# VHH binders against Type II restriction enzyme MthTI (mthTIR), part 41

Target 1, 281 residues: Type II restriction enzyme MthTI (mthTIR), of Methanothermobacter thermautotrophicus (Methanobacterium thermoformicicum) (p29565)
Amino acid sequence: MSNLLQAIMNIKSIQERNLGSYKGVQDSKNRMNQMGVTLEVFLKDAFCNTFDIENKDLVYSEYFSYLGNQNNPPDMILKGGDAVEVKKITGIKTSIQLNSSYPKSKLFVSDSRITEACKNCEDWEVKDIIYAIGTIPNRVLKLMFFVYGDCYAASPSIYQRIVEEVKGGLHSTGLEFSETNELGRINRVDPLGITDLRVRGMWIIKHPIKVFKNIIPPESIKNNNFNLIALMKAEKYKQFPKKDRKRIEAEDNIEVTDVKIKDPDNPAKLLDSVLVRYDEI
Below, E stands for the ipSAE of ESMFold2; O stands for the ipSAE of OpenDDE; V2 stands for 0.75 times the mean of E and O plus 0.25 times the DockQ between their complexes.

## First folded at step 22 (VHH; framework vhh_brivekimig_d4)

Design y2 (from z6 with L105M; at its last look DockQ between E and O 0.56; V2 from the best seeds 0.00; counts 0 for: pae E 2.05 > 2)
Fold by ESMFold2, look of step 22:
Structure y2 (fold): chain B 281 residues (1-281), chain A 119 residues (1-119)
Amino acid sequence: as target 1 above (281 residues)
Amino acid sequence: EVQLVESGGGVVQPGGSLRLSCAASGFTFKSYWMSWVRQAPGKGPEWVSRISGKGSYTYYADSVKGRFTISRDNSKNTLYLQMNSLRPEDTALYYCARWIYGDKMDQSSSQGTLVTVSS
């Protein structure tokens, strides 16, 4: 079985083998060579260590219990392990689009937005979720940030209160409504009754580099060729197999650091966390 | 109790060299990035250099790059700053700090070590 620590070590390995040769990750379904892989394929290969393997599907089926589609979260689920949501963005100053779902501290099988195949891929009720955020300016992956949802997103009740307040305000208008997973659907808003309005939440969240600037020295991300950053609660780090923890702690040029982060539910509180770094100068 | 004790400062002519040391105790030294920070008289603190827990990564302020070298010996729980080609503007109180949360770097019970560069 695979996990984030193994993926980090596999990314380091491929970066070292392809130094000077592997220059980009592109978001194109039709690019399968060294210069044309998508971020999603790059990450699947990272978890499976299949960067150099033909016929990857057999290996993927051994490591993933679920591989998703473009319309439903998550993008992948590791067998017996975490869910992963992949986001590509061109720079650190723009917000990351989460579309119709508020950010998730954890993934619940009861979430109405996941497919039946996802619900049934394993026997599960709740999973940790990794937001795997690749920053790709000009077709070059410069920053790979892995952040667990419970470090990054607030508890669901905080977002749910806002959703219910907005839905309540829309219904109080007296307009014709129908049931929806969206914030609202208002039918026949014009005199001919031929126009419907869909009200969608387009959730966005700040790039984790900006959110976690207090534990990422700014000089450590400027002028580097590539940065890999992973952030998790200390308790999550301890849940990884001891063998994997010892391996990553022993890896040259991988730094495993004890840090604190603000609690997403209460910024006056600090949470014990682990920051993993691999930087290529 | 977290304790950081700086040493190695002194008075030196421009162009001279000094090596600063920071002895650490009371915490797992290798688990933290460490920094050198300096404060000139009448000025606020200025970050000088930073080194990762294992020493894999080192970073320097532009004003000292090429002249200063940060290092650490995790077997001795000691942080170092080799300062070469010293200039009058390097005159400051130098102290080490643990990097754990950037809004409030670990200040520990250190007083720093004074470096004076004068002709």
Scores: ipSAE 0.572, ipTM 0.813, lowest interface PAE 2.0, mean pLDDT 85
Fold by OpenDDE, look of step 22:
Structure y2 (fold): chain B 281 residues (1-281), chain A 119 residues (1-119)
Amino acid sequence: as target 1 above (281 residues)
Amino acid sequence: EVQLVESGGGVVQPGGSLRLSCAASGFTFKSYWMSWVRQAPGKGPEWVSRISGKGSYTYYADSVKGRFTISRDNSKNTLYLQMNSLRPEDTALYYCARWIYGDKMDQSSSQGTLVTVSS
């Protein structure tokens, strides 16, 4: 079984950072979308260590229980392991758009936005979720940031409350709303009855490099060729296989440090966490 | 229990050198950023230098940059501060601390070591 520590080690072991020429990905007319797709493939290869392997689909089927689509989270689920949501951005100053979904601390099988295939991909009720955020200026991966949802996102109740309030506001307008999983839906809004209105939310979350500036000194982000950062709760780190922990801790160029971060639900509380850093000069 | 024991302080003339040591125990030393902090008489604590767990990253306050060198030996659970070209304004009680979060340092059980630079 694969995990984030293995993926980190695999990423470190390869020299390829140019995603514009990444093997196995066809050039698309939509360059921006292409980089997102390429990043996803790159990450699959990272988890499976298939950067230089042909017939990747077979290997993917061994390591992943679920591979998602563009419309439903998550992007992938490791067999018996974590869910991964992939986000591509062009710069560290750019916020991350979460389409129609608020940030997730964890992935629940009861989530209305996941597909039936995802729900049934294996026997699970709750999974940890990794936000894999790639900063790719000019088709080159410059920063890979892995952050677990429970370090990054508040509890679902925080966001759900907002959703409910917004829905309530919409319903107070006197308009005739239909049942929907979105914020609102109004059918046949015009005299011909041929137009429907879907009200959807766009959630925007700050880049983790900004969120966790208190544990990532700005001066440490140098004009490096490539930076890899991973953040998880201390408890999560301890759950990784000992061999994987030992391996990553033995790497001279990888820093594994104990840090504290603010609890996403209560900034007055600090959480014991582990920060993994790899800077490629 | 986390213990940090500083040593190596003393009296030196301006332009002199000292090497401070900090013996750490009670935690996984290599897993923490370590820092030197100093407090001069009548002044608040001042951050001096910081080093990452494996020593890949080192940082210095502007006031000591180019004169001080922070290092560590994880096999000995020891933090060091080489201080060269000492100035009277470097006179302070020097503390070893774990970096925890932002500007928060853990100086638990640290007594510090006194550095006095005087002619």
Scores: ipSAE 0.766, ipTM 0.892, lowest interface PAE 0.6, mean pLDDT 92
ESMFold2 (binder alone), look of step 22: mean pLDDT 83; pTM 0.839

Design y3 (from z6 with Y59F; at its last look DockQ between E and O 0.81; V2 from the best seeds 0.00; counts 0 for: pae E 4.7 > 2)
Fold by OpenDDE, look of step 22:
Structure y3 (fold): chain B 281 residues (1-281), chain A 119 residues (1-119)
Amino acid sequence: as target 1 above (281 residues)
Amino acid sequence: EVQLVESGGGVVQPGGSLRLSCAASGFTFKSYWMSWVRQAPGKGPEWVSRISGKGSYTFYADSVKGRFTISRDNSKNTLYLQMNSLRPEDTALYYCARWIYGDKLDQSSSQGTLVTVSS
C-alpha cells in the first residue's frame, strides 16, 4: 500500500522535473492540458514508484482502486487510502480553479459529483483527500504542494449553503429546470428545442503557498529550485506507517516540523499540523 | 512540560563575542523551529533569529545579520547563538523560544540570559 510519504520519497529520489519530455505521455495539441495530464501521470508514478517502468498499467491496478476521468473528481484513489485531486498551475500567484465542485475537506461516497465506478471501487464511506498542486512554469515542475483537504477546505456545509442559495435564486426565475447535479439545467431553451443551458459553478481557491504564509516564510521559497511541500494534520501524520515516518524523518534535506494552522471552519482555533518540506539543491 | 533554559550571557566589551545556549526539554526538539528573542530595558521584545528543525533554514533580524549565527544540535536538544562584534545596543535579556505560528512564540518557563555590552 502506498501513501503520501512514500510518494514524497519517490519524487525526491528522481531528478526529472521537466514534464514536457516526460516518458509515457502522448503529445497533445493542447499544451496546457498536456501538462495537467503529464502531472497526473507523474503523480501516479510517484505513488507507485514507476518512473522508470514500462508496464505501468499493471502496477497502477495494484496501487489504485480508482483512476478518474476529466469530468469527475477525484483523479485517483489509493487502495485503502487517500483520494487525490490533481491541479496544475503556472504560477504561485495564480488561483486554483475547481471545476463545478467546491473545495472538499474530505471525500464522501455520497458526493453527487463522483461516478458510480468511484463509489464502488472499494468498500468506503469517507476518505481523506489530497490536493496535489503542481506549479509548472515552462513545462518544468517547480513546486509540488500536497495539502490535505481538511487543512485547506471548510466543512461541506459552508459551501453547500452557497450552492443552495444560488439554486434557489435560479429557481425563483420561473424557468423550467431539469434535474441536475450542477447549479441548474434548462433544456430546449430555443423555439427549435435544440439548445440546452447548463449552469455550472467555478470555484476558485487561493494557492496554498499563499494561504499558509504564516508557516511558510516567503523568504524560504527559492524560485529557481524545485520545492516540495506537504501539509497534514498531526493526527493524519501519526497514522502513517512508522517505517515511512522514520524514513522521511531520517532524510537530512527533508524538514518535518510541527506547526499550527488555522481551522478552516473557525480561524480562531488552531490545528496541530505537520509540515514536510524538501528543497532541491 | 516544555522547558527552555538559556545560558552563556555575561558582560563583554564592544566588539567582543559571546555564545548563548538554550537547553530544551519536554518536546520533540527536532520537530520545531526555534528562535532567539531579546528584550532590552525599557523596550519590547525583539525577534533576533530563527532556525528550522534540521537547520536548513536560518533567518536573522537586520540588526544582527552578519554578526550573529544561529545553530542547533538536535542530538543534544540544544539551540545556540554565536554573537560576534557585539554592540552596546545588543544589551538585552535573551530568550530562546519555540516557534508555533506566525509571530507567536512559546517561551514557556524561559528566564532568559542577560547580555551586557559596555565599555
Scores: ipSAE 0.784, ipTM 0.900, lowest interface PAE 0.6, mean pLDDT 93
Fold by ESMFold2, look of step 22:
Structure y3 (fold): chain B 281 residues (1-281), chain A 119 residues (1-119)
Amino acid sequence: as target 1 above (281 residues)
Amino acid sequence: EVQLVESGGGVVQPGGSLRLSCAASGFTFKSYWMSWVRQAPGKGPEWVSRISGKGSYTFYADSVKGRFTISRDNSKNTLYLQMNSLRPEDTALYYCARWIYGDKLDQSSSQGTLVTVSS
């Protein structure tokens, strides 16, 4: 069906059509700005190639097995393909705030934060997850960064150790607790017993531009009208259909580069990875 | 087998020009950003210039900006360094390398080409 390489090609196509259709002076060529759409809609259109279609929902149902609510990950799942989590941030200097859920290297059907509809959207056990991070200063999409979870997040056991240590500390206080998906909930903390305290993790992760500055020179981002960057392990890139890989590798103005990244589980180890860039000067 | 073969070095007077070439084989040339690195006699390696896979981005050390121009021809699997207004301080063994991560370069297959600027 659809995949990240097809989405990148569709984004390039819509950016070029807008530029080719109007050559007068413009302050913004960004598809999102011209159409007034949300980042989620922009990304759905990218995967489905539906930027110029009025009845998008019919096409969406053909390409997505799951479209989520803002309260539960993921935001979307491609039929037979990857999960996608969308994050919007205003600048590269601010960390990305994740809700009460630590970042995921992979999405498991057993994850406690996904809905039954998501678990049942197709027959699956584990999916790759794409963090689609849009950097939107002043309502202008300047940077679209797609990073696979296994390039960016550590294995779950690393985060789970912290969660269990914090939960253990809270329960040792002797206060009244209830079951929760959060770090803790302490009930009836006031004399009238009408106040509960919620203890929530607010997980924060550095912007991928900062994390991957060693393969993305800052000078190559500065002053561009639009930057699209995708990062994945080399083994993931090879899993895309050969037709899609050949198509994107042949495109002018798309750089497909073999690079290395630090292993999120062991920074002494470097992983073979592929960096895809489409930059609009 | 990854091979990088430099050529175009020589002896030149100050103010002169040279064009270095780096012929690449054994890997997909356009998939790698490439760098020129130099090593002066008795000194450690010094990064000189870098170019992206399709040539969209070029970078230069401050010491060579405005005098050196990096380029590549992906149809010929060849990297170039045009060196103008050469100075005695540019005397070094020049070699090309694949850029992979940060300051780390993959240069183990490179032989280098000697540039000598003297009067």
Scores: ipSAE 0.291, ipTM 0.719, lowest interface PAE 4.7, mean pLDDT 84
ESMFold2 (binder alone), look of step 22: mean pLDDT 84; pTM 0.852

Design y4 (from z6 with K30S; at its last look DockQ between E and O 0.52; V2 from the best seeds 0.60)
Fold by OpenDDE, look of step 22:
Structure y4 (fold): chain B 281 residues (1-281), chain A 119 residues (1-119)
Amino acid sequence: as target 1 above (281 residues)
Amino acid sequence: EVQLVESGGGVVQPGGSLRLSCAASGFTFSSYWMSWVRQAPGKGPEWVSRISGKGSYTYYADSVKGRFTISRDNSKNTLYLQMNSLRPEDTALYYCARWIYGDKLDQSSSQGTLVTVSS
């Protein structure tokens, strides 16, 4: 069984940061999309330690219970472990676009946006979710930021309320809406009946490097070749296997520190958290 | 209980040097950022320096940059501050503190150590 600590150690162990030449990824005409795909493969290899292995599919099937598609979250689920949502960004000043879904503190099997394959991939009801955010300027991975959803996103009710309010507004128009998992759908809007309108929400969330500026000085990021940062609740860290915790804590060039962050649901409260940081000079 | 005990303060002439120590107990020392803070008479607390758990990251106030060096020995649960080229304006009670969040520090039962720079 793999986990985030193992992935971090595996990433640190390799020197490759150029995703433009990453092995095993087919060349796409769309370079931007290519980097996203490459990042996803990179992360699979990180969790599986398959950076130098050719038969990756077999190994992936052993470590992952679910591998997603471009249209539905999450991107992957570790067997018996966490869900992972992968996001590629070109710069740290850029916000993250979330595909038709609001930020998730956790992943629920009851989420209407996940596929049946995901729901049935293993026996689960709730999973922690890792946002894996890669900053890749010029095809080079410069910053890998792992943040658990419950450190980053508010409770679902906060976002769901907004969704419902928007839906209500749409329905108040008197237009004929069809059942949908999106904000709205109107079929056959033209006289020929050949055009449908899908109303989709694009949620935009700030880069975690900006959100957690109190515990991550911006100056420390600019001066390094590569930065790896992971943020989780203290209780989550303690749930990792002792072996994995000891391994990462023994690394001289990895900082594992106790920090406090604002509760996403109530900024007046602070959460005990653990910050893992590796800077490649 | 978290305890922080400072030592090494004293009276020195301008241009002199001192090394402060802070003995920590009651928590996993290596898991926390540590800081030195000073308070001069009639003034509020001032940040002096900060160091990460393993010492990979160090930060200094502009007023002490180039003159002070923060370090730590996690095997001894001790924080240090080497102060060189001391100036009269460095006169203050120096505190060791555990960094918690933002500008919030935990000084616990720290009494501080007095540094006096005078001719």
Scores: ipSAE 0.573, ipTM 0.811, lowest interface PAE 1.0, mean pLDDT 92
Fold by ESMFold2, look of step 22:
Structure y4 (fold): chain B 281 residues (1-281), chain A 119 residues (1-119)
Amino acid sequence: as target 1 above (281 residues)
Amino acid sequence: EVQLVESGGGVVQPGGSLRLSCAASGFTFSSYWMSWVRQAPGKGPEWVSRISGKGSYTYYADSVKGRFTISRDNSKNTLYLQMNSLRPEDTALYYCARWIYGDKLDQSSSQGTLVTVSS
């Protein structure tokens, strides 16, 4: 079965093949990491090592227990492994839109936005979730950032407290309310009583390059052709098969190093973490 | 107990060369990115160069690029900085640091090595 370490090594392999075929060619467009497929397809191929295979669906069915639809998280679940949520963004200064759902430290089978097929794809209660964030200016993948939810998002209770406080503030207005799954629905807000206001959350989160600047030296991402960065807790890294850990640690131009990150629940605490880097200068 | 011991500093004329060393002990050297940082008299710390755990990636401040070379020997737990074409403005106390949450500047474990560039 597949995992993030295997996907990273497969991405390195395809990037090296593309650079090798580019060497000696005068067409400057081939020096860039131009994508011919969606980021979701790129990532499926990364986990399955199917970048240049014609009949991919049989291989996908062997590695994924769930492949998502356009409206429901997650985008994919590896058999016996992690969930993956894919985000495409054009730059590192733009916040990532999460819509009405706050960021998740873990994926729970009880989450209201997942499909019945996702709930039933395996026998599971909770899974680690990877936010796979591709920074793609003008169809060129410049940065592939994998960050586990428990490195990036706070515990659900922190966000739930904010939701309840906002709902309480809206109710204190004395306006006419109706029941809703949104933050609020305020009816008849005008003198004629013909206008209703729907209030919904639009959660956004900073790009992980900004969040983790203390462990990602700014000089290490400036003017690079391609950067791959993966961040996980040290305890998560130890859960990968020893074979895969030995392989990636031995891989040329892949750096697996120890760092610390702030605990998303308590910034006074630093958590032991592993940073994986593959950079094309 | 973490120890970082710098050496190789001295007095040199402009245009000269020096090689700094940093001997590391008390931690797994190859698991960390390492930095050279310098501090001129009366000024704050300035990062000079950084190298990844296996040495796959090296980075330099613009002021030293092309003149300085960072390297490491993980079998000897030693970090190096080769400094060529030295200038008076390179005069500073040079020290090495682990990069774990920013540069870990534990001065109780590091004394630095003084580089003086003058005629």
Scores: ipSAE 0.677, ipTM 0.866, lowest interface PAE 1.4, mean pLDDT 85
ESMFold2 (binder alone), look of step 22: mean pLDDT 85; pTM 0.856

Design y5 (from z6 with G102N; at its last look DockQ between E and O 0.61; V2 from the best seeds 0.00; counts 0 for: pae E 2.02 > 2)
Fold by OpenDDE, look of step 22:
Structure y5 (fold): chain B 281 residues (1-281), chain A 119 residues (1-119)
Amino acid sequence: as target 1 above (281 residues)
Amino acid sequence: EVQLVESGGGVVQPGGSLRLSCAASGFTFKSYWMSWVRQAPGKGPEWVSRISGKGSYTYYADSVKGRFTISRDNSKNTLYLQMNSLRPEDTALYYCARWIYNDKLDQSSSQGTLVTVSS
């Protein structure tokens, strides 16, 4: 079974950072989405160590229980392991758009936004979720940031409360709303009855490099080099296989350090966490 | 229990050199950023230098940059500070500390080592 530590080691082992010429990805007419798709494939290859392997689909089927689509989270689920949400951005100052979904501390099988295929992909109730955020200026991967949801996102109740309040406001308008998983839906809004209105939320979350600036000095991020950063709770790190932990800790150019971060639910509390950092010179 | 024990301080003339050591115990030394902090008489604590777990990253205060060198031996759980070209303004009690979060340093029960630069 694969995990984030293995993926990190695999990424380190290759020197390819140009996603514009990444093998196995067909050029799409939609250039803006191309890098996102390529990043996703890159990450699949990272988890499976298939950067130089043909017939990747077979290997993917061995390592992943679920491979998602563009419309529903997550993007992938490791068999018996973590869910992964992939986000592509062009700059570290750019916020991350979450389509109709608030940030997730964890992935729950009861989430209304996941597909039936995802719910049934294996026997699970709750999974940790990794936000895999790639900064790709000019088609080159410059920063790969892995952050677990429970380090990054507040509990669902925090966001759900907001959703409920907004819904309540909409319903107070006197308009006739239909049942929906979105914030609101009004059907047949025009005299011909041919137009429907869907009210959807766009959640925007700050880049983790900004969120965790207290433990990641901005000056340490080199614009011309590739940086890999991973952040997880200490307990999560300890759950990784000993072999994988020893392997990554033995690498001279990878820093594995204990740090404290603010609890997403209560900034007055600090969480014991592990920061993994690789800077490619 | 986390313990940090500094040594190597003393009296030196301006332009002289000293090497400080900090023996660490009670935690996984290699997993922590370590720092040197100093406190001069009548002044607040001042950050001097910081080093990552494996030593890949080092940082220095502007006041000591080019004169001081931070290093570590993880096999010995020891932090070092080589101080060259010492100045009277470097006179202080020097502490080693774990870096934990932001500006928060864990000095535990460290007593520090006194460095006096005087003619």
Scores: ipSAE 0.669, ipTM 0.847, lowest interface PAE 0.7, mean pLDDT 92
Fold by ESMFold2, look of step 22:
Structure y5 (fold): chain B 281 residues (1-281), chain A 119 residues (1-119)
Amino acid sequence: as target 1 above (281 residues)
Amino acid sequence: EVQLVESGGGVVQPGGSLRLSCAASGFTFKSYWMSWVRQAPGKGPEWVSRISGKGSYTYYADSVKGRFTISRDNSKNTLYLQMNSLRPEDTALYYCARWIYNDKLDQSSSQGTLVTVSS
């Protein structure tokens, strides 16, 4: 069974064999002539250690209980383990678009945007979720940032309150709204009845490099060939198998250190956390 | 309970060398990144150098790059700063700090170690 610590060690291994950045990661829609792999494929290979293996699908089925699509979260679920949401971005100053789904501290089986296949992939109610954010300028993966949702997103009630307040405001206008998972919808608003209005959220979140600048010194990401950063609560780190923790802590070029982060629900509080770094200068 | 005690400062002529030490106790030293920070007379604190928990990564302010070397000995819970080619501008009170949230100076340690570079 696989987990984030194994994935990190597998990424280090492939980076050492390639003598530099993992190159050629690209959008699957723009793939041609095997010039590279998508970030999703790179991450599946990281969890499964299948970077140089043919017939990967059989191995993927051994490690994942769910592999998703581009329209529904999450992108993957590890058997008996975490959910993973993959985001590809070109720079560290660019905010991350989450579209109509506010950021998730955890993944709940009741989330309206997940598929029935995802709900039924295991017996589960709640899972930890990893935001796997790859920064890929010019088809070169320069930064791989793994951050758990409960380090990055507030509790759902905070976002749900905002949704309810906005919906309440819309309904007070005297317009007739249809039922929807969106913030609001008014159908057939024109005389021909061919125009609908959709009021939907476009949720965005700051890049984790900006959010966690107090524990990621600016000098540690300047002019490096490749940076891997993982952030989790200390209690989550302790839940990984002891063998995996001992192995990653023994790796010479992997730094596993204690830090504190602001609580997403209350920034006056600091949470004990673990920062994992693997950097190639 | 956490203690950081700096030593090794002194008066040197320009072009000289000094080695600073920081003795750490009361915490698991290797679990933390460590920094050197300095404060010149009448000025605010200035970050000098930083080193990761195992020492895999070292970083330097532009003003000291190529002249200063940060190191650590985790078996002795000690942080070091080797300072070569010292200049009058390096005159300052030097502190070590843990990097937990940002640089944090623990007030129960010594008041730093003074480095004076004068002709």
Scores: ipSAE 0.567, ipTM 0.823, lowest interface PAE 2.0, mean pLDDT 85
ESMFold2 (binder alone), look of step 22: mean pLDDT 84; pTM 0.851

